# Ledger of designs, part 4: VH-VL binders against Cytochrome c-type protein SHP (shp)

Target 1, 112 residues: Cytochrome c-type protein SHP (shp), of Cereibacter sphaeroides (p81238)
Amino acid sequence: GDTSPAQLIAGYEAAAGAPADAERGRALFLSTQTGGKPDTPSCTTCHGADVTRAGQTRTGKEIAPLAPSATPDRFTDSARVEKWLGRNCNSVIGRDCTPGEKADLLAWLAAQ

## First folded at step 6 (VH-VL; framework fv_rolinsatamab)

Design f35 (from b3 with heavy chain A99E)
Fold by ESMFold2-Fast, scan of step 6:
Structure f35 (fold): chain C 112 residues (1-112), chain A 122 residues (1-122), chain B 107 residues (1-107)
Amino acid sequence: as target 1 above (112 residues)
Amino acid sequence: EVQLVQSGAEVKKPGSSVKVSCKASGYTFTSYYMHWVRQAPGQGLEWIGEINPKSGRTYYNQKFKDRATLTVDKSTSTAYMELSSLRSEDTAVYYCAREPKYYDSSWYFDYWGQGTLVTVSS
Amino acid sequence: DIQMTQSPSSVSASVGDRVTITCKASQGISSYVAWYQQKPGKSPKLLIYAASTLQSGVPSRFSDSGSGTDFTLTISSLQPEDFATYFCQQYYRYPLTFGGGTKVEIK
């Protein structure tokens, strides 16, 4: 697509003023939140804790693995990534993620 | 319960270095970022930097990057801040401070050490 | 760096008063501001984060409002234990920066 994981991470790092940290990203992805929708308390609710495996939507549709090792074109479309982050951050956390959170999440996911 | 216990006050001469410790207890040390913040007497707070205790990754305020070194000892659950080339304007209380684990954008501090007064005097 | 400007530097107040402290960011920080209370000789204590979320155990008389660049901490009915210095902190962008502090003193 129009971008790469590295380009997206670099853009979010520039906006955050700091290098991404994959461990923060992992912690956020696995976390249970109470500020968002009750049906989606964690990113793992749909994607699972093992991102190399297929996930499932709340309506039962299969979601391809988030890990680029299993789905090579992950995070190569900037509009799709912004839409995905917007939906997941608002559903799970109850607000938009910061540029730093976006950088951290993608740093962890891109390395999987 | 969560506690961060820092080393005692130090008096240093200009040009020397100081190393402050922060011993954590009551939680999994490697699961939370640790930050360092200082406060000059009667003044505001100034962020020095952060460390991931699990990986050892650090990030510094550019003002301190050339003089500050943050480290951890996982076996003792202790974080360290070393500041070199001390000047009189480095006289301050130095705090370690913990970033929350399950973040809601968490570059803020839920627990603080009691502070270590470092006095730089000639 | 994002500059955080607090006003006033100090305020004299009596028990039962409504106290308002303001914090202005030099650029937009959305809602990414935290507020701390510091008593003499003690470390700061987290009061509020994400410009609305009260830290567990903090009394409901503390509240905040604001978005973008202008933020306010309000103590609706000041109590004896509230005489302290208050700091705002932005966490939108590194380096993390704090306001200069507002000392709430007994009148």
Scores: ipSAE 0.007, ipTM 0.652, lowest interface PAE 10.9, mean pLDDT 86

Design f37 (from b3 with heavy chain P100L)
Fold by ESMFold2-Fast, scan of step 6:
Structure f37 (fold): chain C 112 residues (1-112), chain A 122 residues (1-122), chain B 107 residues (1-107)
Amino acid sequence: as target 1 above (112 residues)
Amino acid sequence: EVQLVQSGAEVKKPGSSVKVSCKASGYTFTSYYMHWVRQAPGQGLEWIGEINPKSGRTYYNQKFKDRATLTVDKSTSTAYMELSSLRSEDTAVYYCARALKYYDSSWYFDYWGQGTLVTVSS
Amino acid sequence: DIQMTQSPSSVSASVGDRVTITCKASQGISSYVAWYQQKPGKSPKLLIYAASTLQSGVPSRFSDSGSGTDFTLTISSLQPEDFATYFCQQYYRYPLTFGGGTKVEIK
């Protein structure tokens, strides 16, 4: 791991020009979206609403829990986090997440 | 029907404060951020700040940070913007506008209040 | 702060004309731009968000294109009710910022 959740959040906050809002991150993660792929209307479609539990890809592969309490090395590889956010934001929302959205999502997830 | 209804026009003296209200109806008040935007006569739009009605968290444009205070009253679904130490340059129409927080965290404004003209003059 | 520069500041047009308004961001904002219409004495009305999504109830003659720094709002066949001032807005980074506006007025 080349980074930490706190370091990533701080970087996204700097890029956004504003402090992260974990409540906004939770709301975004749990929301149902219509701008992206119809088969992935929410981050919860693959990860579940309880991020301490394993999720599943569209093709049936198991996804380790997103919560650091269940997967301690989560959000410790900056390139992996950027690829994850890029893929999931475009799939669920239909566009790249803003730096503020990235900060918000990680602020909530890192606390799980 | 979604509505944002603002308080009436005000005339203020330099150095005073103004508090504008924005009463929301037709939606779940805590599911949307409330933003405040102003427009000087014949000019463009200028963002003042945002408030999360559920948490009370605020974030301000640095230009207004020391003079603007955003608050909400969840029981009446009403948002407030107070601007202190008024100057003649603060003469503008002040708008409240909502932004959806649950859907993609986008800060674009699908509904706006009708505006409140604040005139600052002697 | 991200500066949003609109051009032209005003355009004189006739009913049936194709009108194009441009908006340039001082740095990359991906697709995080919205467009508003404002008629005299009225509040702004959302037309388009996320650089391509038409707001419900907005006529299909309104469209936008662009990503990164350069964005355009197009009215394919101007109608009498379209004479108004138009604003772009970035929501990629705080503080939120608007373009200076483009007034579409009768020729």
Scores: ipSAE 0.064, ipTM 0.745, lowest interface PAE 6.2, mean pLDDT 86

Design f39 (from b3 with heavy chain P100Y)
Fold by ESMFold2-Fast, scan of step 6:
Structure f39 (fold): chain C 112 residues (1-112), chain A 122 residues (1-122), chain B 107 residues (1-107)
Amino acid sequence: as target 1 above (112 residues)
Amino acid sequence: EVQLVQSGAEVKKPGSSVKVSCKASGYTFTSYYMHWVRQAPGQGLEWIGEINPKSGRTYYNQKFKDRATLTVDKSTSTAYMELSSLRSEDTAVYYCARAYKYYDSSWYFDYWGQGTLVTVSS
Amino acid sequence: DIQMTQSPSSVSASVGDRVTITCKASQGISSYVAWYQQKPGKSPKLLIYAASTLQSGVPSRFSDSGSGTDFTLTISSLQPEDFATYFCQQYYRYPLTFGGGTKVEIK
């Protein structure tokens, strides 16, 4: 693709005005939310808690692991990442993620 | 119950440093961020910075980044804010305030310490 | 930095009055606003977060409306314990910033 995990993280950090916190990104990914769709209370609902393993959609379709260690081309397409964050933040949290939340999520995921 | 207990009032000379403590109890210390906010007499609230007690990661308001140092002692569940090169305009009540680690709740404050008055005078 | 402009700076009111306080952000912040109450000599207390969610234990007479750049805190029927200073806070972007405060004082 047109970008890299490091470039995406840097862009979101610039938008947030602060360096990413990967530990906070992990906490957000594992958290249970009540503001979004009841069928998807957490990012782990589809992706699982171990992002080096395959997940599945609500209909049972396999999702490739989110971890770049298991899926090397993860987070290299800026449009795809924005679409993924838009859909998942609204589904799980019930709103768009802030630039800081995007930076945090990607900082943790990219290191996996 | 949740408590944040801060150290007592300080009077400092210009150019010196002050270190304020904030002892947390009643919750898991590493599950919440600790922020520091100040309020000059009769003025509004001003954010100084945040620390993640689990990792030690800090982030500061640019206005304070060269003078403020945030640390924690996990063994005593105590957070510290040190401010150096004190000026008269640093006279303020300094608060610690906790924020839940998950999602956007990391950035608003459900419990505050009682405040520590720091007076900087010549 | 996102500037939070709060108005009025003070308002005189009587028990039972409807009090309205406004907060304007210098840029869009979606719903990432919290409101705090501060009594003299005391620390701030969280009233509302995410622009509309009432903190547990806060009376229902407190409410917020708004999104984007314009936010309004309303106290539907002022009580004696509500005489205090109120602050808005944005948490869309670092650095976190507060409004200048609105003092609600007895008429």
Scores: ipSAE 0.037, ipTM 0.725, lowest interface PAE 7.1, mean pLDDT 88

Design f4 (from b3 with heavy chain S105N)
Fold by ESMFold2-Fast, scan of step 6:
Formats: sequence, structure tokens, C-alpha cells
Structure f4 (fold): chain C 112 residues (1-112), chain A 122 residues (1-122), chain B 107 residues (1-107)
Amino acid sequence: as target 1 above (112 residues)
Amino acid sequence: EVQLVQSGAEVKKPGSSVKVSCKASGYTFTSYYMHWVRQAPGQGLEWIGEINPKSGRTYYNQKFKDRATLTVDKSTSTAYMELSSLRSEDTAVYYCARAPKYYDNSWYFDYWGQGTLVTVSS
Amino acid sequence: DIQMTQSPSSVSASVGDRVTITCKASQGISSYVAWYQQKPGKSPKLLIYAASTLQSGVPSRFSDSGSGTDFTLTISSLQPEDFATYFCQQYYRYPLTFGGGTKVEIK
């Protein structure tokens, strides 16, 4: 792909002005939100809590595991990652993720 | 009830260091970030840094990174801020302030300590 | 660093007045702004976060509007307990930065 998890994380860290925190990323991913769409209250709604397992969209389509250990090419396409974060942050949280939230989420996910 | 109780006022000489404590109660200490903010007389609020009490991980405002040290003692639910190489312009009220661990919520402060006045004079 | 420019620095008002305080960010911060109230000799108290979410226990006369760079705190009908200094804070990016404060004084 055109990028790597490390390069994406570094870019978001630069935009945020601070290093990523994988613990915050995990907490955000597992959290239940009320500001977004009622049928997607958490990132786990589609992806599950175990990101090494396949997830499922609201329409029933299978989503490949988010963990690079199970899907080795995860987070290697910058446009795909921006599209994924844009859609999921707005659906779950009800707004765009900040650069720091993006860094945190990817720091946790990339380590899985 | 959530409380953050800080140590008492300090008078320090230029060039010395000060260590302020902040004892937390009424919540799970490791579930919330602790931040430090100062307020100089006649000036605005200024962010010093943050610490994750669970991991001990810190992040500092660049202005303070060479002089400030943030630590925690999980066994006593106490956070500490040490500021070295004190100058007269460091005279300020220093606050600890709690922020949630969730990123969207972790950077605003829902509870503040009562403040510790640090006066730097000869 | 994101600069938060707060105006006015002080305002004289009477009980029952509508008070507005503005806060301008030097770059876009979406809705990542919080507002605090500070009374003399006391620590700041959180009023509003995420530009519009009222903290539990804060009276409904306090409201915020705005997004991007321009934010306004409104007190719709000033009460005696509202005479205080008010600060805005951005939490879009590090380092966290505050406005210079607005003192709401008795007219």
C-alpha cells in the first residue's frame, strides 16, 4: 500500500501535537456513545470487541478483522483509512474524530 | 463525592524547586487523567501537562517540559507536580484538574483542586 | 499553539440582564471548547463542554453557540450567583489553551 500503520499514526500525532495513547484508543473503541446513530452506539457494534475476529455491517455483510495479525494489509492505504475513520467516527460518535483520536485508535488497533 | 485536595501554599527562592501534591478521592483514581494548570496573578490559565495515573505516562506543554515533572502514587491516589529552576514569573496558583480517559472528554476538566499558591521571591 | 481570544475582558451587568461573552480560536477547533466559571478565591467550575453540552447541575440559563473558530457563551437572565470570571478552553489539540477571561461585574 501507500502507507503503513506507523506512518499514519505519526501523521495524526503531528496533527494532534501529542503522541498517541493506545489505552485511550482501546477505551474509545470499546465505549458506548449516545451522540451518533442509535443503531451504532459503539465501534464494537460492527467490529466486535475482539478485533481479531470478523465483524458484520448493519446490513449483514462480513467485515474482515481489524487486527493486522488477522488481516496483514490493514492500515496500509491512507485514503481507505481516512474514509473508514470518517464514516465510523460520524456513525458512532456523531462527529469527526480529532487527529488525536485517530492516532489513539490506530495505535491500539495496529498492535492487535 | 469527587474531591481533589492540594497541599498548602509555598514560598520559594529563585532557582529552587517546588513539589505540589493533589490527593484524589470519591472515584477510581486510575480511570481519569490528571492535568496541571496554573494561574498567575493578572494573567490567564496556562496548561502544564497531563499524566495517566494507570500507566504513569506523561505529556507536557513544551514551555514546561524541561522543568516540570508529573508523577502519581496509586496506593494513596495522589498526583504530584514538581517544578524546578523557579523564577519570579512562576508565582501563580497551581491547580490539579481531572479529565475523563475517553479522548473526546479527557481534555476538559470536570473537577479541580482548590489550588496551591506558589510564591517565588528572595 | 491555538490562541483563544476572549472578549470583552470585563462587562458590567445587572441581575436579569442577558450577558454574552465571545471566544475566538486562531484555527478551526470544531466543537472542542469548554467554558468555566471562577469566583474569587475559588477554583474554576466546568459549565459547558463540547461547545453545547451543559454540565450536570448547571442552570439552563447558560448556553453556548458556535463551531469552528467563533464561540459565544450566553447567560440569558443574570442571577446574583453568576457574578464571576468566565474562561473558554480549546481541547482540539495540544497544548491545551484558555481564553484570557471575562469578568462579569455588578453594574
Scores: ipSAE 0.018, ipTM 0.696, lowest interface PAE 7.5, mean pLDDT 86

Design f41 (from b3 with heavy chain K101G)
Fold by ESMFold2-Fast, scan of step 6:
Structure f41 (fold): chain C 112 residues (1-112), chain A 122 residues (1-122), chain B 107 residues (1-107)
Amino acid sequence: as target 1 above (112 residues)
Amino acid sequence: EVQLVQSGAEVKKPGSSVKVSCKASGYTFTSYYMHWVRQAPGQGLEWIGEINPKSGRTYYNQKFKDRATLTVDKSTSTAYMELSSLRSEDTAVYYCARAPGYYDSSWYFDYWGQGTLVTVSS
Amino acid sequence: DIQMTQSPSSVSASVGDRVTITCKASQGISSYVAWYQQKPGKSPKLLIYAASTLQSGVPSRFSDSGSGTDFTLTISSLQPEDFATYFCQQYYRYPLTFGGGTKVEIK
């Protein structure tokens, strides 16, 4: 694609003014949120806690694993990643993610 | 209840170092980031840096990176800020402050220590 | 660094008055702003975060409105205990930065 996980992470780090924290990304991904939609209290609601396995939409449609080890072309399309983060952050957290949150999430996910 | 209790006031000479402690209680110490902020007399609040108590990872305001060292002791739920090569301009009240960075990466501060006055004087 | 500019630097008002304090960011910070109250000799206390979310235990007379770069803290009916200095803070980008503070004096 037009980018790589490392390039996306570096871009978000530059926008955040700080290096990504993969452990913080993991904690955010696994957390239960109350500010977003009641149907999606966590990133794990659709993707599962094990991101090397397929997830499922609200309607039961299969979502390919989020981990690059299981889906090698993950995080190689910059527009798709921005769209995905925008939707998921607003659905789960109830607001746009900061550049730091995007860096943290991608740093953890890209290492899976 | 959540409490952050800091060590007492210090008077230091120029060129020396100071180490301020911040003892946390009432919550799981490793579940929240700890930040340090100072307030000089007649001036606003200035961010020094952050530490993740679980990993020990630190990130500093570039203004302080060469002089500030943030550490934690998980066994006592205590955070420390050490500032070296002290100058008169470092005279300020130093605060520790808790942030919920783990869960939503938000770097606002829901609880603050009472503050430690550090006076740098000959 | 993102500069946070507060105005006014001080205001004097009577009990029951509506007080507004503005905070301007030098670049867009979305909703990533928090407000703190600091009473003389005390540490800051969180009032509002995420531009509009009131911290638990904070009276409903405190509110925020804001978009992009411009944010306003409002105290709808000033009380004697509201004597304090108020600070805004952005947490969109490192380093974290604060406004210069607004001192509110009441009868």
Scores: ipSAE 0.135, ipTM 0.764, lowest interface PAE 5.5, mean pLDDT 87

Design f43 (from b3 with heavy chain A99D P100L)
Fold by ESMFold2-Fast, scan of step 6:
Structure f43 (fold): chain C 112 residues (1-112), chain A 122 residues (1-122), chain B 107 residues (1-107)
Amino acid sequence: as target 1 above (112 residues)
Amino acid sequence: EVQLVQSGAEVKKPGSSVKVSCKASGYTFTSYYMHWVRQAPGQGLEWIGEINPKSGRTYYNQKFKDRATLTVDKSTSTAYMELSSLRSEDTAVYYCARDLKYYDSSWYFDYWGQGTLVTVSS
Amino acid sequence: DIQMTQSPSSVSASVGDRVTITCKASQGISSYVAWYQQKPGKSPKLLIYAASTLQSGVPSRFSDSGSGTDFTLTISSLQPEDFATYFCQQYYRYPLTFGGGTKVEIK
């Protein structure tokens, strides 16, 4: 890629007006939501609670682990990250994530 | 059953400091951010800052960053706001307020303390 | 900082009236606005958040609308307990900022 986890986090922090909080990101990732699609109440529905392991879509297709320790090129393509955050935030939460939520999520995920 | 109970009113001289407490009950203290907001007489609501009780991470409104200190005591589920170098303009009701960390991590406040009046006068 | 401008500063109304309060953000905040009610001597109470979600126990006569920069709180049929000051708050960007408040006064 065209970016790095650190560059993406810094960009979202600038948009949010505050430093990322990885613990808030973890809490959001593990949370159960009711505002989105009924079949995807949490980020863990597809990715699992252990992000170092492969997840699966609702139709059973395998998803590579989110953790960079298991998938080293994670979060190195800015367009791909924006697309995935857009789809996951709208599917799970029912709205776009704020810049601060994006910073928080990525700060936690990138450290895994 | 969620309650935020704040310490009592304080009268302080200019140049001194004040420390307001906010005791939380009815929920897991470390699972929700705590914020501090003030309201001066005749003024609107003004955000001071936030603290993550689990990590101790703080973030402040730049207007207050050199004078405000937010801390927590996890053993007593109590949050504290200390404001130093007090001026007459700091006369206000100070509130602690909890955000909805478990559901959408948004920065709005579902429960508020009753408020603590801090009066700064010579 | 995102400035939140509320209008009117006060409105005089009678029981049964429809009351509208507007809030304008100085830049786009999508739908990230919350609304609070404050009665004299009391803490603010959350009314609406997260794209028109009513807080538990808040009457259905309270609703909001808007996106981007222009937002409205509506009380469809004003009741005696609704005489209070109302505040909007953006939670799109730090620092968190509030509108100046709208006092709903009895006529």
Scores: ipSAE 0.079, ipTM 0.744, lowest interface PAE 5.6, mean pLDDT 85

Design f44 (from b3 with heavy chain Y102F)
Fold by ESMFold2-Fast, scan of step 6:
Structure f44 (fold): chain C 112 residues (1-112), chain A 122 residues (1-122), chain B 107 residues (1-107)
Amino acid sequence: as target 1 above (112 residues)
Amino acid sequence: EVQLVQSGAEVKKPGSSVKVSCKASGYTFTSYYMHWVRQAPGQGLEWIGEINPKSGRTYYNQKFKDRATLTVDKSTSTAYMELSSLRSEDTAVYYCARAPKFYDSSWYFDYWGQGTLVTVSS
Amino acid sequence: DIQMTQSPSSVSASVGDRVTITCKASQGISSYVAWYQQKPGKSPKLLIYAASTLQSGVPSRFSDSGSGTDFTLTISSLQPEDFATYFCQQYYRYPLTFGGGTKVEIK
């Protein structure tokens, strides 16, 4: 609770200087990357392609679904979201996501 | 009670390898990561790598350039760190350290072994 | 790699003093910092993790503050058993990295 998906998206849009694009977010989430860790080539490696279902860490620990339709309090804690994006962007892409990439990812995920 | 007990001090020649053991007790060995960290005399801490005892899967600090090998023996709840091509600057106390497997907390160390001094000298 | 810069490298203090140790990350690490205490000849001991959570059994005189890049460990009233070296560690991303340590010495 200190924020909402809409507030987070608006904040990242302001930082990016551009409106979010959910289709770019979907494409990024499903993409296979070569710049990050070889055992996490995609956001789908841990979360699955269907974000309404539970995912798993590389050690088999369950990750609650990313979709707000399945996990209603998702994206309501700004520090937790920033941490999650920082870890996953570096693990999958090999660098921090830009504010624009963060906006795009959340725009797609929040609509699920 | 959780304990991590390491093998004794070693003196090695440059170019050789050393293998340090860390025997765990007091918890389910496969439920936690095991990490290795070293400390040169009078210096700070340097992370070497992690292993998942359940799968044997490893991640390494690139500074060791494929010289470090982490393994486990589940039957004895023992973790091992082997470091090859030893140089004088590898002289350090080597620690095993346990980390929880939780989503957002797997990378800090709640219990440490007592340390193993490895001295590399001609 | 995320570099953790710790200051001061040493501080001389008396029992009862407030001691503050600073740790700065080269990039944002949110709240993913842990603090350790190390006495001569001993292994490090976890004091605090997630930038505010005291490890079980650690006295309440230990506290920390900060988020993002700037973090501090405070000992509100130094006790004789607190003379030790203290290290910060980020665990936001790999490789895991530590500060250079701060030695708290008797004045």
Scores: ipSAE 0.000, ipTM 0.555, lowest interface PAE 14.8, mean pLDDT 83

Design f45 (from b3 with heavy chain Y102L)
Fold by ESMFold2-Fast, scan of step 6:
Structure f45 (fold): chain C 112 residues (1-112), chain A 122 residues (1-122), chain B 107 residues (1-107)
Amino acid sequence: as target 1 above (112 residues)
Amino acid sequence: EVQLVQSGAEVKKPGSSVKVSCKASGYTFTSYYMHWVRQAPGQGLEWIGEINPKSGRTYYNQKFKDRATLTVDKSTSTAYMELSSLRSEDTAVYYCARAPKLYDSSWYFDYWGQGTLVTVSS
Amino acid sequence: DIQMTQSPSSVSASVGDRVTITCKASQGISSYVAWYQQKPGKSPKLLIYAASTLQSGVPSRFSDSGSGTDFTLTISSLQPEDFATYFCQQYYRYPLTFGGGTKVEIK
């Protein structure tokens, strides 16, 4: 791909004006939200709580693990990552994630 | 009960450094962020920085970045703020303050230490 | 940096009075504002966060209204223990910033 997890995190950190915090990213990923769509109250709805394991879409299609340890090419395509964040943030939270939230999420996921 | 107990008052000379401690009890130390805030006599509150006790990751207000160092000792549930190159303008009460590890809540303070007065005088 | 401007700097009031304190942010902060009470010689105590959420154990006479840039802390019926300095704080963006404080003192 055209990028790396470290490059994406650095870009979001620059936009946020603050370094990423992986524990905040974990907390967001595992959280149950009420502001978004009822069918997707958490990032774990499709990806599971263990991101080293395969997830599934609501229609039952398999999603490769989010963890780079299980899927080495994760977070190496900037357009795909931005699309993934846009879709999940709006479905789960009901709004776009801030640059700080994006940095936090990727910091946690990239370390898995 | 949650308690944050800080070290006692200090008098320091200009150009020296001070290290203030904050001992946490009554909760899981690594499950909350620790922030540091100061208050000069008769003045308002000024944010210094934050630390994640689990990872040791820090972030500082740019006004303090070159002089402040935040650390933790997980084995004793103690947070530390060291401020170097002290000036008379650094005379203030320094507080540690706890924040939840939530994506939208890591930046308000539900419990505060009692404060440590640091006086910088020749 | 987001500047938080509090008014008034002080207010004189009597027990039973309704007291209002205003806090204005230099840019939109949504609902990311917290309010603290500080009594002489003591550390600040959290009263309200997320503009309208009352901290556990805080009396219901304390409330906040507002969103965006303008926020108001209201004490509906002032009690003797409420004579203190009050601070607003934004937590929308780093660095975290506080208002200058409002001293609520006896008339």
Scores: ipSAE 0.068, ipTM 0.740, lowest interface PAE 5.5, mean pLDDT 87

Design f46 (from b3 with heavy chain Y102H)
Fold by ESMFold2-Fast, scan of step 6:
Structure f46 (fold): chain C 112 residues (1-112), chain A 122 residues (1-122), chain B 107 residues (1-107)
Amino acid sequence: as target 1 above (112 residues)
Amino acid sequence: EVQLVQSGAEVKKPGSSVKVSCKASGYTFTSYYMHWVRQAPGQGLEWIGEINPKSGRTYYNQKFKDRATLTVDKSTSTAYMELSSLRSEDTAVYYCARAPKHYDSSWYFDYWGQGTLVTVSS
Amino acid sequence: DIQMTQSPSSVSASVGDRVTITCKASQGISSYVAWYQQKPGKSPKLLIYAASTLQSGVPSRFSDSGSGTDFTLTISSLQPEDFATYFCQQYYRYPLTFGGGTKVEIK
């Protein structure tokens, strides 16, 4: 693709004005939110808590693991990453993720 | 019980450095972030920076980045803030403060140390 | 930097009074605001976070209303132990910033 996890993280860090923290990313991913759609209270609703394993959509379709160790092409297409973060942040949290939140999420996911 | 116990008051001369300690007990030290906040006498609160005790990763308020150094000693569950090139304007009570690892709570402080008064005067 | 403007700087009140303290952010911070109480000679104590969530062990007479840029801490019926200085804090973006504080004094 047109980018790498490291390049995406660096871009979000620059926009946030702060370095990514993978543990904050983990905490956000595992959190239960009430500000978004009731059907998607957490990133784990579709992806599961173990991102090295396949997830499942509401309709039962398999989602490839988010972890690059299991899906090597993860986070290598910048437009796809922005689209999915936009959709998922609005569904789970009820707003766009901040650049800092995006940096934190990708720092944790990319290390898996 | 969760406790954050800070080192005692310091009187320092301009141009010197001070190192304040914050000993944590009653919880798993690496499961929470530690922040440092100061308060000049009779004035408001000012954020200095944060450290993740598990990774050692730090982030500083730009006002302090060239003078403040945050570190931890995991073996003693102790956090440290060192501030160099002290000026009279650095006279303040310095607090360590704990933040949960949850994303929404990494930046508000559920427990605070008792504070350490650092007085800078010639 | 996000500026937190807190008002009033002081308020005189009697036990049983309803006290309101306002905090205004220079830009939208959603619900990322916390409130602290500080008594003379003591460290701050967390009262409220995420604008509306009361910290465990904090009396229900403390509440916050607001979102976006304007937040109000309310003490519904002031008690003797509530005479203190109160601070708001935003945690939407770095650097973390606090309001200037409001001292609640005995009338």
Scores: ipSAE 0.032, ipTM 0.702, lowest interface PAE 6.7, mean pLDDT 86

